# VHH binders against o26223, part 39

Target 1, 191 residues: o26223
Amino acid sequence: MKLLWTSQHIKVTVHIDGKVSKMDVLEAIKTRRSIRKYQDREVPEELIDKILDAAMCGPSAVDERPWHFIVVRNREMLEKIPEVHPYGAMVKDAPVAIIVCCDSSLEKIPGFWVQDCSIASQNILLAAHSLGLGAVWTGVYPLEDRVEGIRRLFSIPEHVIPFSVIPLGYPAENPGTRDLFDPDRIHLEKW
Short names: E, the ipSAE of ESMFold2; O, the ipSAE of OpenDDE; V2, 0.75 times the mean of E and O plus 0.25 times the DockQ between their complexes.

## First folded at step 3 (VHH)

Design g21 (framework vhh_7nfr_2)
Fold by ESMFold2-Fast, scan of step 3:
Structure g21 (fold): chain B 191 residues (1-191), chain A 125 residues (1-125)
Amino acid sequence: as target 1 above (191 residues)
Amino acid sequence: QVQLQESGGGLVQPGGSLRLSCAASGFTFEDYAMSWVRQAPGEGREWVSSISWNSGSIYYADSVKGRFTIARDNVKNTLYLLMDSLKSDDTAVYYCATPGDYESYLSQTDAFDIWGQGTQVTVSS
């Protein structure tokens, strides 16, 4: 059964900076790492637009699509995030961050917005990686102090819930690939 | 190069106390959260405690809450774990975890496999 769990090489045509390139989707998934050190280099708006497009392409429960995104480039605002997010110190050094939010008024099925926003957050991380950027997911929900801190800092309405803060930029570190495959976690037909 | 050096372990009787230290170098310690994790004989790694960069947010595993205290000194680049009322179940090798270790409820981040040698804590009569 080892063949069921080996990597497959899939070539996907991607348009990057007007050039056509081929990328192995499984390789992108396996080589994405959390990046917390960024070059002092701005991220083009075109790349942020591509990342947000990818974020919104994820599945959502009954197609409720509750996502809203705040793009933060202002240095003073980025420097204030660690004051309300104790594990977000790296955000102050990032050229940009995306705050993933849920508009609860768009929720059609109770509770699934957490999954919807998780999918959007992961798509941001993968899209950033595919474009040569690094990013890290810093958790906000369900920690109430972080939720309210981020809400107040960015004037987020009460019916909108900040879910994650994702700083991103050109990576200034290069961690190795993780080997996380564990066949003991795979059960055939029954537990 | 990131380096972590744990120390302070030893043999103690049940109800005893120990203070573990982790000397950190090779990164901006004052800007990052730090954690303690442990591994008992025959078991997987268990998260023990985490502290934010400014000590403003501190979390403990239920098994150690009320008995252990995590602290840091950002001037000395040192992380501490003060262990009171030690129990036989606390017997383990204790490791100082680098920034970026997966902490589950604190952050949705990947772990780095960067470990010091650890420090052995044995609680036995």
Scores: ipSAE 0.006, ipTM 0.328, lowest interface PAE 11.6, mean pLDDT 82

Design g22 (framework vhh_7nfr_2)
Fold by ESMFold2-Fast, scan of step 3:
Structure g22 (fold): chain B 191 residues (1-191), chain A 125 residues (1-125)
Amino acid sequence: as target 1 above (191 residues)
Amino acid sequence: QVQLQESGGGLVQPGGSLRLSCAASGFTFDDYYMSWVRQAPGEGREWVSSISWNSGSIYYADSVKGRFTIARDNVKNTLYLLMDSLKSDDTAVYYCATPGDYESYLSQTDAFDIWGQGTQVTVSS
């Protein structure tokens, strides 16, 4: 099949950490890919701060914002993550990982913290991409063994639930973008 | 183009042994986790085993632990599954798989983007 749709790309200049990002929001969403191979290069703390700021800006049910974040740079700790999350092995080669957690004491409406933490996780991926970094979401919740493994490894309190582990770094791979637009999934006015 | 080509399947008697091979091309094989996944007749995909790029981390499904051994040869870009003490329940098409560039945040079985054509293993008297 021939592709008949062309995207109108509007380049928006965003000033980030003294650097200019020339990627509009739609481009960022469409070109973000999961990155599992990283350069042997440190990620500046300023970029992590920008990513976490963006993570906290998502919508949240009843504005409960239950997310907490653990930033892991210690190589020994990164190397232990695969012991409790087997296919998170790429984490040990990343310069840094972010663990997205829910503090259940902040929950105002039961169950919506999962959506809140999903939004925070996706914002981390998009923010990383916009800053020239690569990242991948590796699932923890609702797999009970992974939740308990991560909790034990990082001394996470009983009332806090680890949701995802997101390794980040400068990408050492460049996967192509995906063309996922499927008009058959769009229903006008009714099913 | 990424390609995974499985071989080594066939018909064996219960208690028999087989050695499956997967030849990989089109990507940096020694940079990736590699896995074996099987699909029995009328069933969904079942993860069998995974091995890290340097063989430092190896994982097995409970159903095959102690009977199967996963190995890799990074010089030959080949993944192996050594199957011993085969049971009728092991009858399935066996696939070589890697996450590659998958966008899944879920289980290993659901996370694979690159699949081979498969090799049939039949355990029957």
Scores: ipSAE 0.102, ipTM 0.517, lowest interface PAE 3.7, mean pLDDT 83

Design g23 (framework vhh_7nfr_2; at its last look DockQ between E and O 0.13; V2 from the best seeds 0.00; counts 0 for: pae O 9.4 > 2, unsure alone 64.5 < 65, placed apart)
Fold by ESMFold2, look of step 4:
Structure g23 (fold): chain B 191 residues (1-191), chain A 125 residues (1-125)
Amino acid sequence: as target 1 above (191 residues)
Amino acid sequence: QVQLQESGGGLVQPGGSLRLSCAASGFTFDDYGMSWVRQAPGEGREWVSSISWNSGSIYYADSVKGRFTIARDNVKNTLYLLMDSLKSDDTAVYYCATPGDYESYLSQTDAFDIWGQGTQVTVSS
């Protein structure tokens, strides 16, 4: 749908389709799964740009936006991540990974950066899924050995905290959809 | 189809040694970090040790550091725990575990989906 105004005459036009090239947001949320097996296929820079744009659209505490992102495509570096992350084996097989970090110098409200970076991380997962990619969030913070291992590996300064490592690529698996709705978790008006 | 099978438990005197094995089948062993978890009678499960897929990262609980050694053989699809200088507090059922294919952003003791049946280790004199 488009609304047009022309210089010759004022006309109102409602265009039915602006294009339906993207997945509905509720469908994306319901169908996103952790993907740990990837095709041997490059992920174009354009898609990474779209994913990071989405990551930065999330809300943050007092709009502090404390996040920084490291895009890793180098094979040697991707293969070294599992050496410091015992559950990140799939990273060595990914064409690319994104490391979500907090720059503590941007923090305006103490302690909310974890929520901020979690929001950015989830947006990465959803954006990747909507673009036909698969991803998985592998936890780094608050596990100190993982934090220090990733910091050393990528020369991350002391005031910057690596939060998550998110390998992604075109999926080579389909884990299927899960129905996880649990009415017992819903409380009306009070506990 | 997917299986973890522990072996090597038994009765040992204090100060003795045991070697536990965990044979894995039905999944790609090299894709996963592996852990040992133990449960003493009447207690919850206690994480013991973890090892990354390529043995590049190894972690131990404080209670076993310097006495236990975790290792893996990705050719044989086998996880090991060498237990030395055993003491009564080490008496437990020992399980090998791995996160498996599930929805979790953190894999640790409370997120394991694939478990063996366990092997009993008893330290008594």
Scores: ipSAE 0.017, ipTM 0.401, lowest interface PAE 6.3, mean pLDDT 84
Fold by ESMFold2-Fast, scan of step 3:
Structure g23 (fold): chain B 191 residues (1-191), chain A 125 residues (1-125)
Amino acid sequence: as target 1 above (191 residues)
Amino acid sequence: QVQLQESGGGLVQPGGSLRLSCAASGFTFDDYGMSWVRQAPGEGREWVSSISWNSGSIYYADSVKGRFTIARDNVKNTLYLLMDSLKSDDTAVYYCATPGDYESYLSQTDAFDIWGQGTQVTVSS
């Protein structure tokens, strides 16, 4: 490990085998895994900002971009998510969670906000992975009980629909990578 | 019908070694990655190690790196965990596991599906 000092700011650069390695896009996509165990370590605000910037860069139907995000760092609020989301138990142990929401007043074409919010959710997962973090998408929409539970817990207005809850942090597990290529699902020229 | 049968556990002194085995049947073992997970008394499940279908990718929890070795025999449909330099903190029931519904965005089941009763490892003087 070596430290480099920039002209007016301290920049820490860690070298392994004399080089800083970066994951390319294809590698990031293939090696991203859902992570549900996190270190007891805070995630810097600058990384959350980068993740949310990436989330908003996805394609959107008629460019409606209906997404809004709630960033939850408050421990008491994170501990209450499992009470309204039956599969959100790990959120209690995460240092931060992002709630992806749709503002229905921004919707220009009915129904496509689901694809838009799915794209934003996946971009959050990929961006987190590329930055050395782990995350998992826990589904909210279209399960009415989860939607209403999350809405009440975070004072979300009726015209806004909570779509997903994504806890994230520095990973405390490594499930390995998947080998999922299935040529039987590829059809040439016609079905 | 998937069946996994763990064996090889027992009582061992600190610094000792054990070899765990998992006999698999009822599925195409050669097509799946496999994992070992453990559960200590009063605690949740902890992932220990994973191995890809062809042994090309192997991963370990930081707590066991350098001490445990995962291996598989696709001819015998058997998964192994070789445990060296055992510590009291390694005391747990050990389960071999198939990949669970871990990438589901709808549900978050256990990270891994377990099918057997596990094998008890107790490290004590």
Scores: ipSAE 0.322, ipTM 0.722, lowest interface PAE 1.8, mean pLDDT 84
Fold by OpenDDE, look of step 4:
Structure g23 (fold): chain B 191 residues (1-191), chain A 125 residues (1-125)
Amino acid sequence: as target 1 above (191 residues)
Amino acid sequence: QVQLQESGGGLVQPGGSLRLSCAASGFTFDDYGMSWVRQAPGEGREWVSSISWNSGSIYYADSVKGRFTIARDNVKNTLYLLMDSLKSDDTAVYYCATPGDYESYLSQTDAFDIWGQGTQVTVSS
């Protein structure tokens, strides 16, 4: 089902079909949605490996590749994440989460690590979706309370900055797709 | 079916007060941060306020800070917006919404996934 954006409101209908299909890159981009409900089903390690491979295939500033990934499957740790992340309630219900981090010692040009980690995070979301999983990007950086909370919880060194927490699982919802094309955001040759 | 339904809007004089409500259904309400967004006639969407799933974090736009109060009742699956010291510039349709893909960008209206029908607020003498 396609969700239509209007200037006023969006009605969301959720379908649960558990359907897994191969999709091309444009389809993955266009049909990806944030998924915050998960089945009581484990995610195979093979899928996580594929997702992490995809996460590391994105470009980075001067090829600095500053990213690190913490894969969290421990239930106790997953259940503690919402305590330090005010929008991370769904993490406790996910079978696995990936924490994307930046090692500042690998940064070559200051500030571009945010773009690098964003690209990695987006690739995680797209890869997950293409593999029949649901995921959501929960922001950690640049909110200091969340950064410090995740840092303490996972004993992350000071030179490493937690950037995002991405819970993953087989989806227990299907919100459909959105039409987000806006020609008013396109400027030809000049603003 | 996922649904948000706003209510409580109306006509009020400058300096007056209103309380908006948003009834949520069809999803686990306490898993989601919630936001208010408004749209004035002929204007774009404007983020107003956001509240985390456990009310531990609250954010306001500068235009409403000190005048508006966001709150939620997770037992009742309801989001609230208390609006005090209303101004003519507050005239808009008010929507409740859930955060979308980029939770870190709560002030970006394009980042929201689910919207209600909206409730009209008119501030006029």
Scores: ipSAE 0.009, ipTM 0.281, lowest interface PAE 9.4, mean pLDDT 85
ESMFold2 (binder alone), look of step 4: mean pLDDT 78; pTM 0.790

Design g24 (framework vhh_7nfr_2)
Fold by ESMFold2-Fast, scan of step 3:
Structure g24 (fold): chain B 191 residues (1-191), chain A 125 residues (1-125)
Amino acid sequence: as target 1 above (191 residues)
Amino acid sequence: QVQLQESGGGLVQPGGSLRLSCAASGFTFDDYAMSWVRQAPGEGREWVSSISWKSGSIYYADSVKGRFTIARDNVKNTLYLLMDSLKSDDTAVYYCATPGDYESYLSQTDAFDIWGQGTQVTVSS
C-alpha cells in the first residue's frame, strides 16, 4: 500500500518498537549461548523463514551474497550427520538443522565468501535466540573431509561449498551467563 | 565409570611401525566418535585422527595423513592407530579420547576428554 498508516496508535507503536528493537539486539548478543539439548517440539516453518530472512540481511563483500541454505527436518538425514561430522552428535536430536552453503558461482571477490557465510551463520544464531530457540554452530569448512561428507550426504553440487551445520530447536538446557569482556584485548591508538 | 587404556607404544627407529590400541570400558563405545591426540615434550596437545561411531567418517591431521590409519572394532570396544613410516617428530605420549558433547569444548583440539595415562611413542635411532 502507498497510503501511510497514519492512525495515532500506529505512530505510538512505531516509536516504542524502535526503542525496544535496539535493546533487544544487544540483549540477544550478550545472552546467546550454544544450545545442544532440544525439546521434542517442532519448529514452525514461519520461524525458520524469519531466521533465514535475517541470515540473508547480513553484509557481504561487494554485496555478493553467495549464501544458500539447506533446511533439514528429516529425522533419518539428521541422524546421519554425526557420521560425517564427529562433533555434530547433538544434530540427531534436533528437530531441524540449517546447512549454510556458498555458491561459488556467485562469488565476486576471491576468498571473502568465508566471511560472508560466517556472518550469515552468526545471524542465524542470533535470530534463533531472539525467537526463543536455541542453536549451535558446528564447523564444516575448511575441514575437507567434513566438507566432502556433508556434500555427499545432501547431494550438494561441486561448485557449492558447505560451510556450517546449525541444529536448532526449543532449548532443553539453560547454561549460565558468561562474562567475556577482556580489556587487555583493547588497544587505544596503537598496539 | 568411563575408562580408556592405551597400549602399544615403545621405542622405534625412524621409518618403523607401531600399532596402538585403546581398550574402552564403562560406556557404550559404539555410540561415540573416538580420537587420537598426542602431546610432545614441552608442547601442547595436538589432534592426530578421529573416527565416527560406525567408521563412516575418518579424519587425519595433515602431519600424519598417508602414514597413519585409524580403525575401530565395536565388538571388542577397541580403538586402533596403525602408525607407519614413523618420524622423530612423531615422538609423543598418545592418548585415545572421546570428543565429549559438552559446551566447554568449542574447538577441535579442546573437544577431547582424556581418561587414560596414554602410551609413550619414542622415535629415535
Scores: ipSAE 0.000, ipTM 0.159, lowest interface PAE 13.9, mean pLDDT 81

Design g25 (framework vhh_7nfr_2)
Fold by ESMFold2-Fast, scan of step 3:
Formats: structure tokens, C-alpha cells, sequence
Structure g25 (fold): chain B 191 residues (1-191), chain A 125 residues (1-125)
């Protein structure tokens, strides 16, 4: 077991053979980093299933749960994502990507699907991290060109809105954890 | 301490209208978001509408949007549901409820707190 990520307040222990020690929720939240470099190594379907199970466990407005997910493993398709997403260059080098989508036919109240899909996206990032994987959220909605580009590339129907593209894999980089606690952003009883 | 008493239900023909009331006591009514929830025979509870503590945010289930109006009177501690263009599928016991927090307010129906006996709405057809 080696410590791969540390800060003054946080330590994460991971086996070098790819196994991950138990990580509590606070540790996972505080040590998760955006990972854009991946090993040339396949992610097992079992781990993707666990990540998607976690994604669907998020709260949603009036329990509308509007999320749908596209799992992309095809190299040719992954290589086309940067053509429609200028900040998605790392996706072509990932073994797999998850596209988080909103099915607008499941929407019960207008606008809250954005929050619902944000929660699902964050759960994907945290679940991936807890399983020893790295991932990054690349934004699609509300940028019209990216929404339409991704829709056309993956044959997404008009009533479904692509929200985010999340490449993931075994990490090939180890960014340090960030100390982001800022008490000046906490106000007691009023502004 | 908390008491919610629903009234105003009854038998109505399709296309008819009803006004439901919920009298609240035992808590500071104007500090709480309030909701209407319904339960049809043999089915689970379905969220209908919610209104924030100062009426700034109002939400409706898609099945009732444009037909129902939620309102509140914080001076009288009363919640209302004005129901228009009633359909047979609207037949249910209607409860007023307080969610207690954000997730209850905007998330799962089963998270709502129901204290009263409800009021029966029957739409014939």
C-alpha cells in the first residue's frame, strides 16, 4: 500500500497493484481530482455498472430521475468527440466515456433536470475515484454547438439533451489534493 | 403539536371544479413550504403541487399543470388547491403536507409529512 495523494489534512492509501483501500465519503470528496491522462488499460464492465448504479442514486426534483447514460468504448467514436467538443481532447485517449443525458419526457418540473444531471455527473466522478479510477467532467449543456454535435454523433433523439461527457480510466497522473476551505465564504445568520 | 385538516372534497362530474382547503395549526405556518399530495385506491402517494413559504416558488406535477392552482394565506394559516377541468384520473384522497426540508419539498413523495385524514375527491365517468 502506498500513499498516492496527500494534503496537510487528507491521505489516501492505494495498493500499487490497482486495489484501493477503503475510503470514507469525506475522504473521497476531498481527494477527488480531475484526471485527464489514462493508462492503456481496459475498465471492467462490473466497475462501470457500479458507477452507473451510484449515478442513479442521487436526489432529483420531485423524484423525476430524468437521466439516461450512454457508455462509449468504441475507439473510433471516442476519437470523434474532440471534433465537436474542443475541451474534450483527453476523451480520445480514455478507454471509456459516459455521456450523461436528460430525457425531457421524464421532466416533471422545468429546469431542475440540470441540477439532477449535475448530481448524477458528480456521483460518477466520486464513484470512479472510490473504485481507483480517474475521470473528468467535460461540459456539454448549455453550449448549443456541443449539444448538437454530441446529439448527432451518438444519434440522440431531439427530446433527449446531452449534458456532460465523462471520460474515465485508470489514472496515469497523480495531481495533489487541494486545500480549498475558505471560512470567508461562510456567513452566520445573514450575509 | 402540528395539525393539518383538509376539506373541500366531494363528488364532481368530469370537467367540474373543486376548491380544497387545509387549515394548519401548531407551528409557524409561514416558515414552511407546503404541498398537496394525493393517493388513488391501490396506488402510492403522488405529489401534486408545492408552494414555498412566501409563495415565491410554485411547482405543479405535469398531470395537473394548467388545471390546478395552489395558493396560501399566511394570515389565516390556510393552504388551498383550486382544481379545474377535473378528470376521472384525479380521483384520490388529497392530503396537505409539509416536507420539512429541501429534498422533501422537491424530491420523493414518500418524504412528505402527512398529519390529516385527507379529503376525498371523486370524479365520476
Amino acid sequence: as target 1 above (191 residues)
Amino acid sequence: QVQLQESGGGLVQPGGSLRLSCAASGFTFDDYAMSWVRQAPGEGREWVSSISWRSGSIYYADSVKGRFTIARDNVKNTLYLLMDSLKSDDTAVYYCATPGDYESYLSQTDAFDIWGQGTQVTVSS
Scores: ipSAE 0.000, ipTM 0.134, lowest interface PAE 17.8, mean pLDDT 81

Design g26 (framework vhh_7nfr_2; at its last look DockQ between E and O 0.01; V2 from the best seeds 0.00; counts 0 for: pae O 9.0 > 2, unsure alone 63.7 < 65, placed apart)
Fold by ESMFold2, look of step 4:
Structure g26 (fold): chain B 191 residues (1-191), chain A 125 residues (1-125)
Amino acid sequence: as target 1 above (191 residues)
Amino acid sequence: QVQLQESGGGLVQPGGSLRLSCAASGFTFDDYAMSWVRQAPGEGREWVSSISWSSGSIYYADSVKGRFTIARDNVKNTLYLLMDSLKSDDTAVYYCATPGDYESYLSQTDAFDIWGQGTQVTVSS
């Protein structure tokens, strides 16, 4: 399959292997894996738009929707992220990364923004997977050194908290599916 | 394919020093955080120290803070643990470990898939 680049006034569906990329939601959840190796292949802006749309579809505490997203494609900036994020080495190899942030001025319930941004981050992972991309969530908050490093690198205002860095691209690895279901974690009616 | 091999253990008196080494092969060493983990006889595994891929972030368990120093040499693909002021509680098999195939957004607390064979450190009079 060849990717068709859209013009400014036309949006088209990107086809993968001759068919529209469609995946049942349970299949997406069960088959998504953290992907840390990416093809040398650009990710179309249209796919990033779809992923960010999905990120914003999640529920939030009292509908506060505190999230903001920084899309990073600049090679020099992508290469600098690992300098402030000790476990983000794969970011230097990604064609694009999304930084999920909380704008604390939108926070209505103290502390629930963490759940809000976690929901947005997971939606990014699932949406990327459903579109044939691979991604991994690299944690920033609540680790002070990572938060400060990312904030400085991207000139993030003091009232905005960087939460996660999610590099993504077409996968260059296939770690397979893992069976993680554990019935001992299920408690009926009581602990 | 991926291999970690520890060395440098031995018998020392309390207050003594040792330097452990861990030689890595079969993967791109400088892409990964590395850790030391120890296991005393009859006890579970205890995380000791971790170091980021660039040595920019270094972490220690409270039990070894101020006495142990973790370091890495990305040219030689080698991880080190410099152990000073050793005491009997430090007696254990010491393992180096690397992140592997895992699902985690916080790799400092990740389960490690790849472990070395271990090197014995014994602190005894």
Scores: ipSAE 0.034, ipTM 0.437, lowest interface PAE 5.4, mean pLDDT 84
Fold by ESMFold2-Fast, scan of step 3:
Structure g26 (fold): chain B 191 residues (1-191), chain A 125 residues (1-125)
Amino acid sequence: as target 1 above (191 residues)
Amino acid sequence: QVQLQESGGGLVQPGGSLRLSCAASGFTFDDYAMSWVRQAPGEGREWVSSISWSSGSIYYADSVKGRFTIARDNVKNTLYLLMDSLKSDDTAVYYCATPGDYESYLSQTDAFDIWGQGTQVTVSS
């Protein structure tokens, strides 16, 4: 069985003294890429704690925050994910994966848990990237076959919905950065 | 529907130059970033260079930076790779590529979609 990790309280400090050694927010957003190839290196649990802390800091409809997370490091369990997720082949090669779930009992307003879990998933990707890791969001919801496959594999109760599987690790590929700004998609005042 | 046709390869001496072309059809070329990737015999695909739809952003692999220049002509729907100071290690089949759908969270996809047969570059004496 997997051990549940407890998030540690971390001192968050804002230093504005002219030198920054860490990626700024805009740089992180613009340079994050999906990474499907990982080095054979373990990810320290302190980094997973930081990623999960960031995941829980997103906005949430009526602040319901319905997200739950399963951290998977067990090699045998990671190797079984491709059996229930047709595009999850890379997960078996990752040192760790996070399964983002919705606890429907925490939902205060119907349907917004999808946005909430999407926000949590993107925060995981951005946090991982900011820490020098690579990750990819592999979609589970709303495909019923993937939802039920993941639920059975990880003994997820019926009131909990697996939303995404996010393998992560130190990157073994570099797809480069993207230039996606398209002013034709911006409309001033009206369509 | 998408068609990419590479040309301009050949046999060249070390230190020589070649200009590769990629003729694009079946999509709105002006709207897409384009890349060059290469594959040496027995090796995987290696990214070489990318250019944004506007030519505002250009990137090179460290192995070719300072020797290769990527360019595009949106009127002619053509992508170019100008190769200078060629080395034996540059020997490969060169493909132009669309960005693919690598950021899909629904399906597995490659960083680059290859549509054509490529053009062979051989750097040898």
Scores: ipSAE 0.361, ipTM 0.751, lowest interface PAE 1.5, mean pLDDT 86
Fold by OpenDDE, look of step 4:
Structure g26 (fold): chain B 191 residues (1-191), chain A 125 residues (1-125)
Amino acid sequence: as target 1 above (191 residues)
Amino acid sequence: QVQLQESGGGLVQPGGSLRLSCAASGFTFDDYAMSWVRQAPGEGREWVSSISWSSGSIYYADSVKGRFTIARDNVKNTLYLLMDSLKSDDTAVYYCATPGDYESYLSQTDAFDIWGQGTQVTVSS
């Protein structure tokens, strides 16, 4: 069958109202920005499922996969997060937030859980961006006050450590892209 | 090879119904928004409807709103257009297409990257 093509290429773009086309991995990485303003629009469950799927696809030390995820949509709970997280003000404006946690009982090698949860968190950000959502990583661990605040707020067991809070929503801002490449940070063979 | 194949067109009387299908292959179907576009003889392309990759967003032209329903099956890699209450003015070749860019998707303009051969819809008494 003969296809008709335009002079245009299939663009990998993010629409403020949703995904238009799939981003390749480099495009997603390069164009991702922290988004702290969101539309008054609900995020479909199917997008959250895709994001969480991506979050769980990252590597972990010895394949320990220590991560757990709390999906928060309750407006009251979202509004309480800024009370225990001083840099989490935007969470109250988001339709949903994901709290990334570590179950210490799943840890096989001590200390690598931070890397594991970081990878999961970054995958959430990249996936969100590729799906037309905006997100921001608000750090919880290792600040004790934030860890304890989130723990109490969500009744998180003692053996589970909240690591990050990631609000998500359709973006209401466009901060643009930036080039962060710095050749001075590259060392050949030795420092 | 990327391919879109429309089917389901035909001759129908005013007030009748048709169901168009578009079979997609050669790309990851559920990674893209999809659209229906039509072209009547001697006329330009007219956007009909669009649906996001997960069906979370749906748009219709005013001319077909309330009469047409766009849907997709990402398991079957198929786009659908249910057309009810057909009018003579709906006579056209109907194309399955992918939006070409952000602006086209947003404004529902006439820029599309991929479309098939089309299927003829004729509404006549």
Scores: ipSAE 0.008, ipTM 0.304, lowest interface PAE 9.0, mean pLDDT 86
ESMFold2 (binder alone), look of step 4: mean pLDDT 78; pTM 0.796

